# VH-VL binders against q0aze0, part 108

Target 1, 268 residues: q0aze0
Amino acid sequence: MKIILVNNRFKENTEKKAQEIAGQLSALNVEVIIDNGLDEPYAGTVDFIMVLGGDGTMLRAARRYGQRAIPVLGVNMGTVGFLSNIEINELAEYLPLILREEYSLEARMMLEVAVFQQQSLLTRVFCLNELLLRSNSPRMLSFALEISGQKLEPYRGDGLIVSTTTGSTAYSLSAGGPIADPQLDAFIVTPVASHIINKRPLVVSPEREISLHLLEEREAIIGIDGQIKMDFGAENRVLIKRAPHPLLMVNLKAKPFFTSIDRSLQRQ

## First folded at step 4 (VH-VL)

Design k8 (framework fv_ragifilimab)
Fold by ESMFold2-Fast, scan of step 4:
Structure k8 (fold): chain C 268 residues (1-268), chain A 124 residues (1-124), chain B 113 residues (1-113)
Amino acid sequence: as target 1 above (268 residues)
Amino acid sequence: QVQLVQSGAEVKKPGASVKVSCKGSGYTFTGYYMYWVRQAPGQGLEWIGVINPNSGGTTYNQKFKDRATMTVDKSISTAYMELSRLRSDDTAVYYCARVFESGSYFLDTPFDYWGQGTLVTVSS
Amino acid sequence: DIVMTQSPDSLAVSLGERATINCKSSQSVLYSSNNKNYLTWYQQKPGQPPKLLIYWASTRESGVPDRFSGSGSGTDFTLTISSLQAEDVAVYHCQQYYSTPLTFGQGTKLEIK
């Protein structure tokens, strides 16, 4: 068995724990590759990915490895998160189940984001939560949204979020988007501080393509999963579609999504 | 080398169904949209529909919506177009075609590579 | 549906001379926000599938000879072959990809005079 152990090198507590876990796995004849985010993603074949950290570390793992159809387990390091399945102090208890492959998989759709300058592809990235188009200045944006070639009336405002259902509880929620069952596959399109009061969030088929471009020159950025930021100008276009493979998330214990989100909303 | 290879010629009676295959090679099959287009003898080209090989999502020309079914089998990099309730005026060469990875059929480049075509003859 | 009309139906031109093929759409295929025309030209030789020549009305596909050029905007488009060669004998098709359904012109047959 070969496992990639994803951690954050700049958090000393997680690095020490990663080394301890790697030693334990090695003693069980499991080959461990440590990914602390500094090197290129491991290119070889692996059987399992274990993510040590919060939701941010899971989002990074999903971008690096999510398209390889490998089981990914989120192990929380003691803070509240939506993308982890077990706590670090439970890992020893569940490790035999992991090694015997006694777990279920939950498929979570991902976005494929392609950014162009005219006809030239500048970059292609994958993400689990969302793409955010937003102004990088106090100036309002004017931009065009196309859904499967259908050209909508121009948007004016601070930006737009295109989210997966997994991302419905992240930035989309803050911008007024709906809470979606993460078992559903859909794009959620949520305006950010729209100047047009009746621009509502849209829930569209994941088979559709979504295209965005600016109608006038402004300072804007594209944000991906809240971690990657790219400049976006009037010469640029972004195309968003369902990624080829979903992220395969490991379920070792039940997590009641609706009870958890209801509890979170009571505190807002 | 990018290549789209289609199944061989078919002769069908009115009312029958035909299923044409298109196998892609030399590229990442799931990275490109697959289009289906037909051409009746001596006539122009007519679009049937498009399929996203990654998701299986389809968009049909309304003229063919009731009779055409597009599918993919990712394990063998093959797309299929089935046309049912055939009529004599369905006699045509049927083509599969893909677009460049950088775009959709409405937003970027149109058909960049075509299959060799499959002649479907419908006669009694 | 956007109807594409080509003219002429057939054209005979001497080697080395200029060939001009026209294509008209029943409504504009120019998207004003990006100033792009959603129009493509294809070349089709007998017994062969169509081959992409020009997209975005005027952008020549890689590997297509410089003698081929596209022009026009909105509803009126032209394909020009500046110096006809023997290998250019084919049927030429225009296509719009502005809206569904995708539609093609009826084709223009180009022959050597």
Scores: ipSAE 0.000, ipTM 0.368, lowest interface PAE 19.2, mean pLDDT 84

Design k9 (framework fv_ragifilimab)
Fold by ESMFold2-Fast, scan of step 4:
Structure k9 (fold): chain C 268 residues (1-268), chain A 124 residues (1-124), chain B 113 residues (1-113)
Amino acid sequence: as target 1 above (268 residues)
Amino acid sequence: QVQLVQSGAEVKKPGASVKVSCKGSGYTFTGYYMYWVRQAPGQGLEWIGVINPNSGGTTYNQKFKDRATMTVDKSISTAYMELSRLRSDDTAVYYCARVFESGSYWLDTPFDYWGQGTLVTVSS
Amino acid sequence: DIVMTQSPDSLAVSLGERATINCKSSQSVLYSSNNKNYLTWYQQKPGQPPKLLIYWASTRESGVPDRFSGSGSGTDFTLTISSLQAEDVAVYHCQQYYSTPLTFGQGTKLEIK
């Protein structure tokens, strides 16, 4: 068995714990590949991915490995979040179940984001939460949104979020989007500080293709899962569609989504 | 274990069309991008385009955009490349190749497996 | 379009000696954000499809002998075979995957002297 252990090199406690866990797994005859985010993703075949950290580390793991249809387990390292399944101090008791493949999988849709300049592909990334188009200056944006070739009336405001249902509790929530059951597959399209008061969040089929481009030259940025930022100008176009594979999240322990989100909102 | 098996050699008249198939096995067909490349006798390789087998989305080399059509049939794990209005200079071996997506760029992946090639001869 | 130019067109090298093949791109294939060169090398034996040897300009594909190495950055790249073996007789192609259209060099034919 071969496992990728994903951690954050720049968090002292996570790096030390990753090395400790790698030693424990090696003692159980498991080959461990450590991914701390600095190098390119491991290119070989693996059987399981274990993510040590908070939601941010899981988002990175999903972008790097989510399309390989490999089980991914989130192990929480202290920060409350929605993407981890077990706590670090529970890992020892669940390891036998992991090694025997005695767990269920929850499929979470992902976005495929392609950024073009004319006909040239500048970059393509996958993400678990959302793409954010935002102004990078005090000036509002004017931009075009097309859904499966249907051109909507122009948007004016600070930007737009295209989110998965998993991302409904991230930036989309802050911008006024709905809370969605992560078991549903859908795109949630949420305006950011729209100048047009009747622009509402849209919930559309995950089979739709969404494209965005600026109608005026402005300083804008594309954000992916809050971690990757790219300049976006009037010469650019972005195409968003459902990624080929969902992220396969390991479920070892019941996490009731609705009571968790309700508690989180009460703490505001 | 990964295999890409292409259809057999074709002989066509100028003005005809040809459709080459590429069947993938030993991997999840919809999880990997497929590109098409050709090689004229004694010449270098020339890229035709790439297709996302899950969505059917395509990017073509502009040289081929008006004549080439890439499609997939997910139910049989098969990709197709059709080239129309054939000329004698379209005589070449046509290859399909699988590219594993790494999540940053659609081609920034170390995994690359090629089909055996399909010779297309265009002569009168 | 990025134009890829290989040199020499053909090369004859004695068994056990070093073979060097060059590839130049008309513009940089180095992506500054990740510091990676989008350059790959393929080996093509007679009657066979190309086989991936090296990606990211210098990373050797699994199963490729360590006598093969890639070097260079930006616009100037080199494939080196440190000690030529009989099975290395092939045409070698460089390719950029920095931008579309994807482009290949014209190929370098490697033969035993």
Scores: ipSAE 0.000, ipTM 0.390, lowest interface PAE 15.9, mean pLDDT 84

Design m1 (framework fv_bermekimab)
Fold by OpenDDE, second read of step 5:
Structure m1 (fold): chain C 268 residues (1-268), chain A 124 residues (1-124), chain B 107 residues (1-107)
Amino acid sequence: as target 1 above (268 residues)
Amino acid sequence: QVQLVESGGGVVQPGRSLRLSCTASGFTFSSYAVHWVRQAPGKGLEWVAAIWYDGSNKYYAESVKGRFTISRDNSKNILFLQMDSLRLEDTAVYYCARDLYYTSSGYKPYFDYWGQGTLVTFSS
Amino acid sequence: DIQMTQSPSSVSASVGDRVTITCRASQGISSWLAWYQQKPGKAPKLLIYAASSLQSGVPSRFSGSGSGSDFTLTISSLQPEDFATYYCQQANSFPYTFGGGTKVEHK
């Protein structure tokens, strides 16, 4: 078995823990790679991904490795979030199950985000939570939203979030989006400070495609999972689809989502 | 079980070349960075060279840079050290060692497995 | 290059003694430090990695501490099989360097 440990290079405690865990796994004849912020995702094959840290680290791991259809376990290291399954102090207890591959998997829909400059593809990213379009100035944006070829009335506001159900408890929630069952596949389209006060979030079928572009020459930015930032202008378009592969999240410990929502949100 | 076995050492004349080999078994060789570490008689340990798991990166100690070449054949599970322009100060037992694990912060080797070593000496 | 200064170069001790070996790096290396044990005619053996993590199979009487530039290997109660030479090694940056070694010998 070969395991990659993904941690946050800017958090020394996670790095140290990764080294410790790597040593322990090595002692059990498990091959280990540590992704402590590699410039590029590890190119070799792995059987299991262990994410050490919080939601941010998981999001990074998902973007880097999620398309490979590899089991991903979130191991929380004292942070508040929704994406970790076990705590670091529980790892020893569950390690035998991991090594024996005695765990369940939960498929989480990811987004495929394609950003274009006119007809040229600038970048394509798979992400677990959301794409954000927002103004890069105090001025409101005017932008067009198209869903499966249906053009909605122009949006005016600070921005727009397109989120997975997983991402519903992230920025979308802060912007007034609904909390979604993570077992449901759907897009959540949440306006950010819309000019229309009653502009409601949309719950959209994962089978549809979402397109965004600006209707005026203003500077905006695209944000992905709150970690990737890209300039977005009038000549750019973004296309959002369901990713071809879900993130396979390891479920070792039962975590009742709905009963834990209040607890988790109160801690944020 | 993990095993590393060095070979190719012997008596050589200054200025000559020698090629060392290290045969690995008991683990997926192609998944690990590996290193050469040498030890002169009665002296301490000196890191010599490292090679990435796929051979994409190589690193050398200044003392051997330009003279030694590290390489590997992952299909045969063999690590090599081509030693050219050998000097008397190269006299040592040469160990191959496995890197404990990879990190994204560069090579951060802890050497968890070592070979028995192969001795390189010089004729008087 | 990072120089590793190990002290003492040798120590005479008896079975049951507490033995402390220190290693100082010429610059900060965080926790990227390992300790090795070497017996005559044998390859080094990894004892401690990441400054304080005990390698599997190593007796608990061995412990490592420190961060930054100053590190310590401690043998809480020296056993007969512990008479050997010990080396520290920095894994922070190329070229990787070892301390000069500490020989633990019989008093």
Scores: ipSAE 0.000, ipTM 0.487, lowest interface PAE 14.1, mean pLDDT 90
Fold by ESMFold2-Fast, scan of step 4:
Structure m1 (fold): chain C 268 residues (1-268), chain A 124 residues (1-124), chain B 107 residues (1-107)
Amino acid sequence: as target 1 above (268 residues)
Amino acid sequence: QVQLVESGGGVVQPGRSLRLSCTASGFTFSSYAVHWVRQAPGKGLEWVAAIWYDGSNKYYAESVKGRFTISRDNSKNILFLQMDSLRLEDTAVYYCARDLYYTSSGYKPYFDYWGQGTLVTFSS
Amino acid sequence: DIQMTQSPSSVSASVGDRVTITCRASQGISSWLAWYQQKPGKAPKLLIYAASSLQSGVPSRFSGSGSGSDFTLTISSLQPEDFATYYCQQANSFPYTFGGGTKVEHK
C-alpha cells in the first residue's frame, strides 16, 4: 500500500506530526510519500491520500490530487473546519479500517477552470471551493457573464464568485451567497459588491458552462480556492465547467454537514 | 488488480442493434469517467464516446452521434454502449478505457487501463 | 477536429537502437498529449501522459518531449519487447483524436 501524506510545511506542528505518522505507517509496511506543498505533486500512483490540517490543506490536496479518483481523508489537528472527517487523536482507532479499505466515499464536485487568451488555452486548474474574479485596484470592474451561450446584462462591481456547493460556506457565503448541501451538484454564482441593484446570486445546473471576460481594461485577478492568484486582463477569457472527477472524500464516521454549519454560525 | 472486461460483441446484420458491456473490478468504478474506443481491423484507434463518473455528461464522436448511447450502472460496476442503426463502417474491436489522473499541468482524460476488447463484425 | 499526424508510419530497427517517433497536431494542444504502445492482439498500454510524464511501471528508456503542436517519443535503447505499434493521442478537446500509428519492426 502507498499513501500520500499531505501537510503544510509552514505550520511546524503539522510537519512534526506528519513525520510521526509517516513512521507509524512505515512500521505497518505502508509506503509513505510526504507532500508539504512546496514541490511538484507526486506523479506516481497511490492507494490513499491522508490530509493533515484544516480546510486550507484539504483544498490544496484537492487541487493537486482531486482529479485522480483516489480516496482522500481529512484529519483535523484542532482547526475548526468542514472538510476533515476525523480528529488526529482518533487516527489510531480508525487506521485498521483505512488499511482494510473499510470505509465509504462521499463524492464532492469540483470546478474545472480554463483560462484563454484569444482561442489559446493558457492554463487549466481544478478547485474544490471557488473561482473569484476581483478588481486589484480601487476601480470597479465591468465584465460579461455568459451561461451556456446566454449573455447576461453587463456586471459592474468588485467582482464575481463561481462556487461549488462545497464552496457555498466559504467566500461565497461572505459575499451573500446561499448555504448549499454539498451533496448537491450545482454552481453558485455570487456577485461581489455589485454596483447594479438586483444582481442576485444564481444557482445553476452543473452541466452549464460559465464564461467571464472584462469589457474594459482593468487591473484584475482571478483567485482559485483563495490559494492561487493570476492576473486577468481584457485579452483573457475564463471558462468554468464541472470537473471530470469529483473529490472522493473518505467517510469513517458520521459528520452531519448541517449540524456543523449551524454550530459554526452560532459561534461567530 | 484493476480490470475492465468487455462483452456483447458478435456478428450482426446492417441496420440492427447491439449492446456492449464493460464490467469493472479492482477500483471504485463510480469515481471514474470511462470511454469507448474502437479499432477497425488493421487500422488505428478511434475515440467513440465518454461518460462522466455519475452518468450526468455524455460525449460522442460525430460518426456515432444519434445512433449510439453510452450509459452506466454504478451499482453493478458496468458500462454500456447501445449501438443502433449499425453500419458496415462500425466494424471494429471496441475497447473500454478508464481515465488517467491529474498532473501539475492540469487534467485531461488519458487511458491508463483498457479492457481486452470485443469484436463487432457484420454478416448479412 | 484536431488531426494528429505521426511520422514515420513504420520504422525498422535492431535491439539497442535509438528510436524516435514524431507526432504533429493540426492545432496547438499545449501539453495535452499521451503516447500508447500496442502489441498485436492486445489492448493499448499508456506509456507517457501530459507530453513528457512517464507512467508508473514504464521503463526509463521511454521519454516524451514537445509542446504546442510538435511532439516526440524516444526509446533510448530498443529492447526485444518494444517491437510494437505506437500511437499519440490529443486530449485538448473533444473529440479526442489519435495519430495513425507507427509500427516499430525488426530489421
Scores: ipSAE 0.000, ipTM 0.396, lowest interface PAE 15.4, mean pLDDT 84

Design m10 (framework fv_bermekimab)
Fold by ESMFold2-Fast, scan of step 4:
Structure m10 (fold): chain C 268 residues (1-268), chain A 123 residues (1-123), chain B 107 residues (1-107)
Amino acid sequence: as target 1 above (268 residues)
Amino acid sequence: QVQLVESGGGVVQPGRSLRLSCTASGFTFSSYAVHWVRQAPGKGLEWVAAISGSGGSTYYAESVKGRFTISRDNSKNILFLQMDSLRLEDTAVYYCAKDIFYTSSGYHPLDYWGQGTLVTFSS
Amino acid sequence: DIQMTQSPSSVSASVGDRVTITCRASQSISSWLAWYQQKPGKAPKLLIYKASSLESGVPSRFSGSGSGSDFTLTISSLQPEDFATYYCQQYDSYPWTFGGGTKVEHK
């Protein structure tokens, strides 16, 4: 059995914990690969991925490994999150179940984001939460949105979010998007400070293709899961579609999504 | 073990051209943006240029735009800076530096630097 | 272009002192700010990224704070190896820009 431990090297505590867990797993004849984010993703065959950290570390793991159909478990390191399933102090308790493959899997859709310059593909990335198009200056953007070849009236405002249902509680929520059951597959398209008062969030089929481009030269960026940032200009076009494979999230204990989000909203 | 080694600096006359190189090892070169940053003697740091991992996007400081060209050869793990129409104010140590802009991370601006190569002018 | 203003340009300090360096951006850069340390004749070394995240291997006496346009680097108890020049750098938008630097020198 091979397990990848994904951690954040920039948290002193998480590197130490990763080494301790790797030692425990090695003692049980489990081969351990540590991924702290600096190197290329491990290219070999892997049976399980354990993510040590908060939601941010899980988002990174999803981008690196989410398309490979490998079970991914989020282990929280002390910060409340939506993408972790167990706490670090519970790991020893659940480890026998992990090694015997006694868990269920939740499939979470991902986005495939392809960025073009004119006709040339610049990059292709996958993400779990969202793509954000935003202005990088005080001036609002003017941009075109197409959904499966249907051209909408131009958007004018600070930007747009294209989110998965998992991402409905991230930036999309802050911009006025709906809270979605993460067990559903859908794109959520949420305008950011639209100047046009009739622009509302859209919930569309995950089989749709969404494309974006600027109608005027502006300083803009696209953000992926709040972690990757790319400049976006009038010569650029982005195409968003459902990723070929969902992220397979390990579920070892029931985590009540609706009561958790309800409590979070009462505190914000 | 990440290493960046600059070469190509030297003494040049104003108006001439010079090409700097930076040889990279210890990481997947094509997956990371790489930058040139310069420092004039006794002065602060000045960002010069950047190139994306694929080479598809390039960025320049206004002071060098139109005169300098950044490029890379991913098959040989080499970064280049072609400097045309050189001016006395281009006198500096030129560093190449690795951005940790990788498709799965992207928070480190410049986590590894070379030792630098000096560009100076004679009459 | 985003202009980065550092203050002070130099500070004289003794081992054990608390040192504070300030960096101001001409417009909001959210948290896209890094701090570097440079010793004479050496390349800069990354200390802090995303305004407050400590780079691995950097001592805990270094800390960063701030968001938007005002940022601070603090050294809680200055050590002999900390006498160096410190630079802030925004990576919110191209062109990237550095502050003018703050030299921390012996009294």
Scores: ipSAE 0.000, ipTM 0.391, lowest interface PAE 17.5, mean pLDDT 85

Design m11 (framework fv_bermekimab)
Fold by ESMFold2-Fast, scan of step 4:
Structure m11 (fold): chain C 268 residues (1-268), chain A 124 residues (1-124), chain B 107 residues (1-107)
Amino acid sequence: as target 1 above (268 residues)
Amino acid sequence: QVQLVESGGGVVQPGRSLRLSCTASGFTFSSYAVHWVRQAPGKGLEWVAAISGSGGSTYYAESVKGRFTISRDNSKNILFLQMDSLRLEDTAVYYCAKGLYVDSSGRTYYFDYWGQGTLVTFSS
Amino acid sequence: DIQMTQSPSSVSASVGDRVTITCRASQSISSWLAWYQQKPGKAPKLLIYKASSLESGVPSRFSGSGSGSDFTLTISSLQPEDFATYYCQQYDSYPWTFGGGTKVEHK
């Protein structure tokens, strides 16, 4: 068995805990690779990915490894989140189940984001929550939105979010988007501070292709899962579609989505 | 124009060392992984080694691990392959190839530009 | 490692023929497959990436299809400059592996 341990280099004591866990796994004849985010993702094949941290660490792991169709387990290290399944103090109890592959998998759709300059592909990234197009100045953006070849009326505002259903509780929620069942595959297209008061979020088929480009020279940024930022200008366009593979999330214990989100909204 | 120009190939004796170089131009060298791919005479393509844009990560085919070392000098736009303990099965044309790293998963290296290759062969 | 098997290893064809080359992966690679053309004495040239996306400057007679583990490169009307060896390459996971090649030669 070969496992990748993904941790956050900037989170307190996480590296030491990753090393401790790696030692325990090695003693059980498991090969361990530590990914602390400093280098390119490990390019080799692995059997399992264990993410040690909060939602931010899981989002990074999903971008790095989510397209490989490998089971990914979120282990919460102290930061409360929606993407972890077990707590670090529970890991010893569940480790035998992990090694025996006694768990279920939940598929979560991901976005494929391709950024172009003219006909040239500049970069392609995958993400679990969302792409955010936003102004990087006090001036609002004017931009074109096209869904599966259908050109919508130009948008004017601070930006736009294209979210997965998993991302419905992240930035999209803050911008007025709906809460979506993460078992559903759909894009949620949520305007950010549109000056047109009747612009509403759209929920569209995950088979649709979404493209965005600026209609005027403006300072704008493309943001991916709140962690990657890229400059975006009028010479650029972005193409968004369903990623080829969903993230395969490991379920070792029940985590009821609807009651969890309901309580979170009442208390936090 | 993207250009990759290999040099350093030649005739060597088994067990000796050879260093290949690849000079790159026409793209931001430090932003892209670069690879060595070889082809034995009359045979197919075999990936050999890769180095990330920053130089922080290196990857090797099992057949060359421990014998070959890939490195780069981003200030000069040069890629190197240090080949130690050369074996007859290392006989090949060695191509320098630009890897298009299009996502953060580490899987998406396909090769959009290739050099002309440099031949490594053995005496008699 | 992911093994890439190409068939046929060679095909005899005439100008104007439709040529089909198949590539099979030993496990699912989604759409993470590229096709290359190599003319005698020359370096490989990228034709297709992500199974079906045509590289800029490549003639439209070349097309790719497939997903999962079975892939096809098609040349709809073979031209004199198309006599070459064609390779598939998976880039789903390290180590990156190539098919054995298919030589398209004169009938």
Scores: ipSAE 0.000, ipTM 0.410, lowest interface PAE 14.7, mean pLDDT 85

Design m12 (framework fv_bermekimab)
Fold by ESMFold2-Fast, scan of step 4:
Structure m12 (fold): chain C 268 residues (1-268), chain A 123 residues (1-123), chain B 107 residues (1-107)
Amino acid sequence: as target 1 above (268 residues)
Amino acid sequence: QVQLVESGGGVVQPGRSLRLSCTASGFTFSSYAVHWVRQAPGKGLEWVAAISGSGGSTYYAESVKGRFTISRDNSKNILFLQMDSLRLEDTAVYYCAKDYLTYGSGKFPFDYWGQGTLVTFSS
Amino acid sequence: DIQMTQSPSSVSASVGDRVTITCRASQSISSWLAWYQQKPGKAPKLLIYKASSLESGVPSRFSGSGSGSDFTLTISSLQPEDFATYYCQQYDSYPWTFGGGTKVEHK
């Protein structure tokens, strides 16, 4: 069996724990690859991916490995989050189930994002939560949104978020988007501080293609999962569609989504 | 516009060497794995070799392993295939092809292809 | 290596016909299959990926289906520009392998 352990190099505690867990797994004849995010993703075949950390580490793992259709388990290292399934102190209890493949999988859709400069492809990446288009200056953006060939009336405001249902509790929520059942496949299109009074969040089929471009020269940024930032100008275009493979998240124990989000929101 | 242009093909004698090149434009070359795929006259497609975006990982079909070397120059946006100990069975049009995903993965198709360069043998 | 078998090797068709091409993998490849179109003297062009996802810019008359080991490419109403050779490719496991191709030719 071969497992990838994904952790964060810049957190000494998680790095030490990753090495400790790798040693334990090696003692059980499991081959372990450690990915701390600095090098290119491991290119070989693996059987399982274990993510040690919070939601941010899971988002990175999803971008690097989510398209390989390999089971991915989130192991919480001390902070509460939405993308982990078990706590680190529970790992020893659940490890026999992992090695026997005695777990269920939940498929989470991902976005495929392609950014062009005129007709040149600059970047094609995948993400689990969202793409954010936002102004990088005090000036509002004016931009065009097209959904499967249908051109909407122009948007004016600070930006736009195109989110998965998994991302509905991330930046889209902060911008006024709905909370969505993560088992539902859909795009959520949420305006950021729209100047046009009747622009509402849209929930659309995941089979649609979404395109964005600026109508005026402005300083703007495209953000991916809150972790990757790219300059975006009037010569740029972005295409967003459903990624070819969903992220396969491991369920070892029930985690009630709606009661968890409700409790979290009432404490804020 | 994404463009891949192969060059370096020609007529060669068995046992000799040939170096193919593929010049890329219209995408961030260093961010994508790139592949060589060949097609013998009147036959189907055969994957030959791949190289990761950084050049740190290389992959070869069993039929060419030990004879062919894939490399890239990211400062010039050029992909190379060094072909040593050429055999009659290597007669084909050689295409370079771009991996679908930024930074490359093992589980995606080839979204852009070059026009191909022909490698053949004198009798 | 995963062996990809296409059938038929050739099919004779007229403009307006429905054409179906099959591709069979020697082992399960889930949905990690692409279809390419190659016109004489030209490079292959990606049509479909992940068995059924239509590549941007490809006409809607092309569709793919299947999972596991059995896959089909369908052209619902053949156009003059569709006379070409079609290839399937698995990208589940290295090394990548292609089917033998299906030539769609004039009746």
Scores: ipSAE 0.000, ipTM 0.519, lowest interface PAE 11.7, mean pLDDT 87

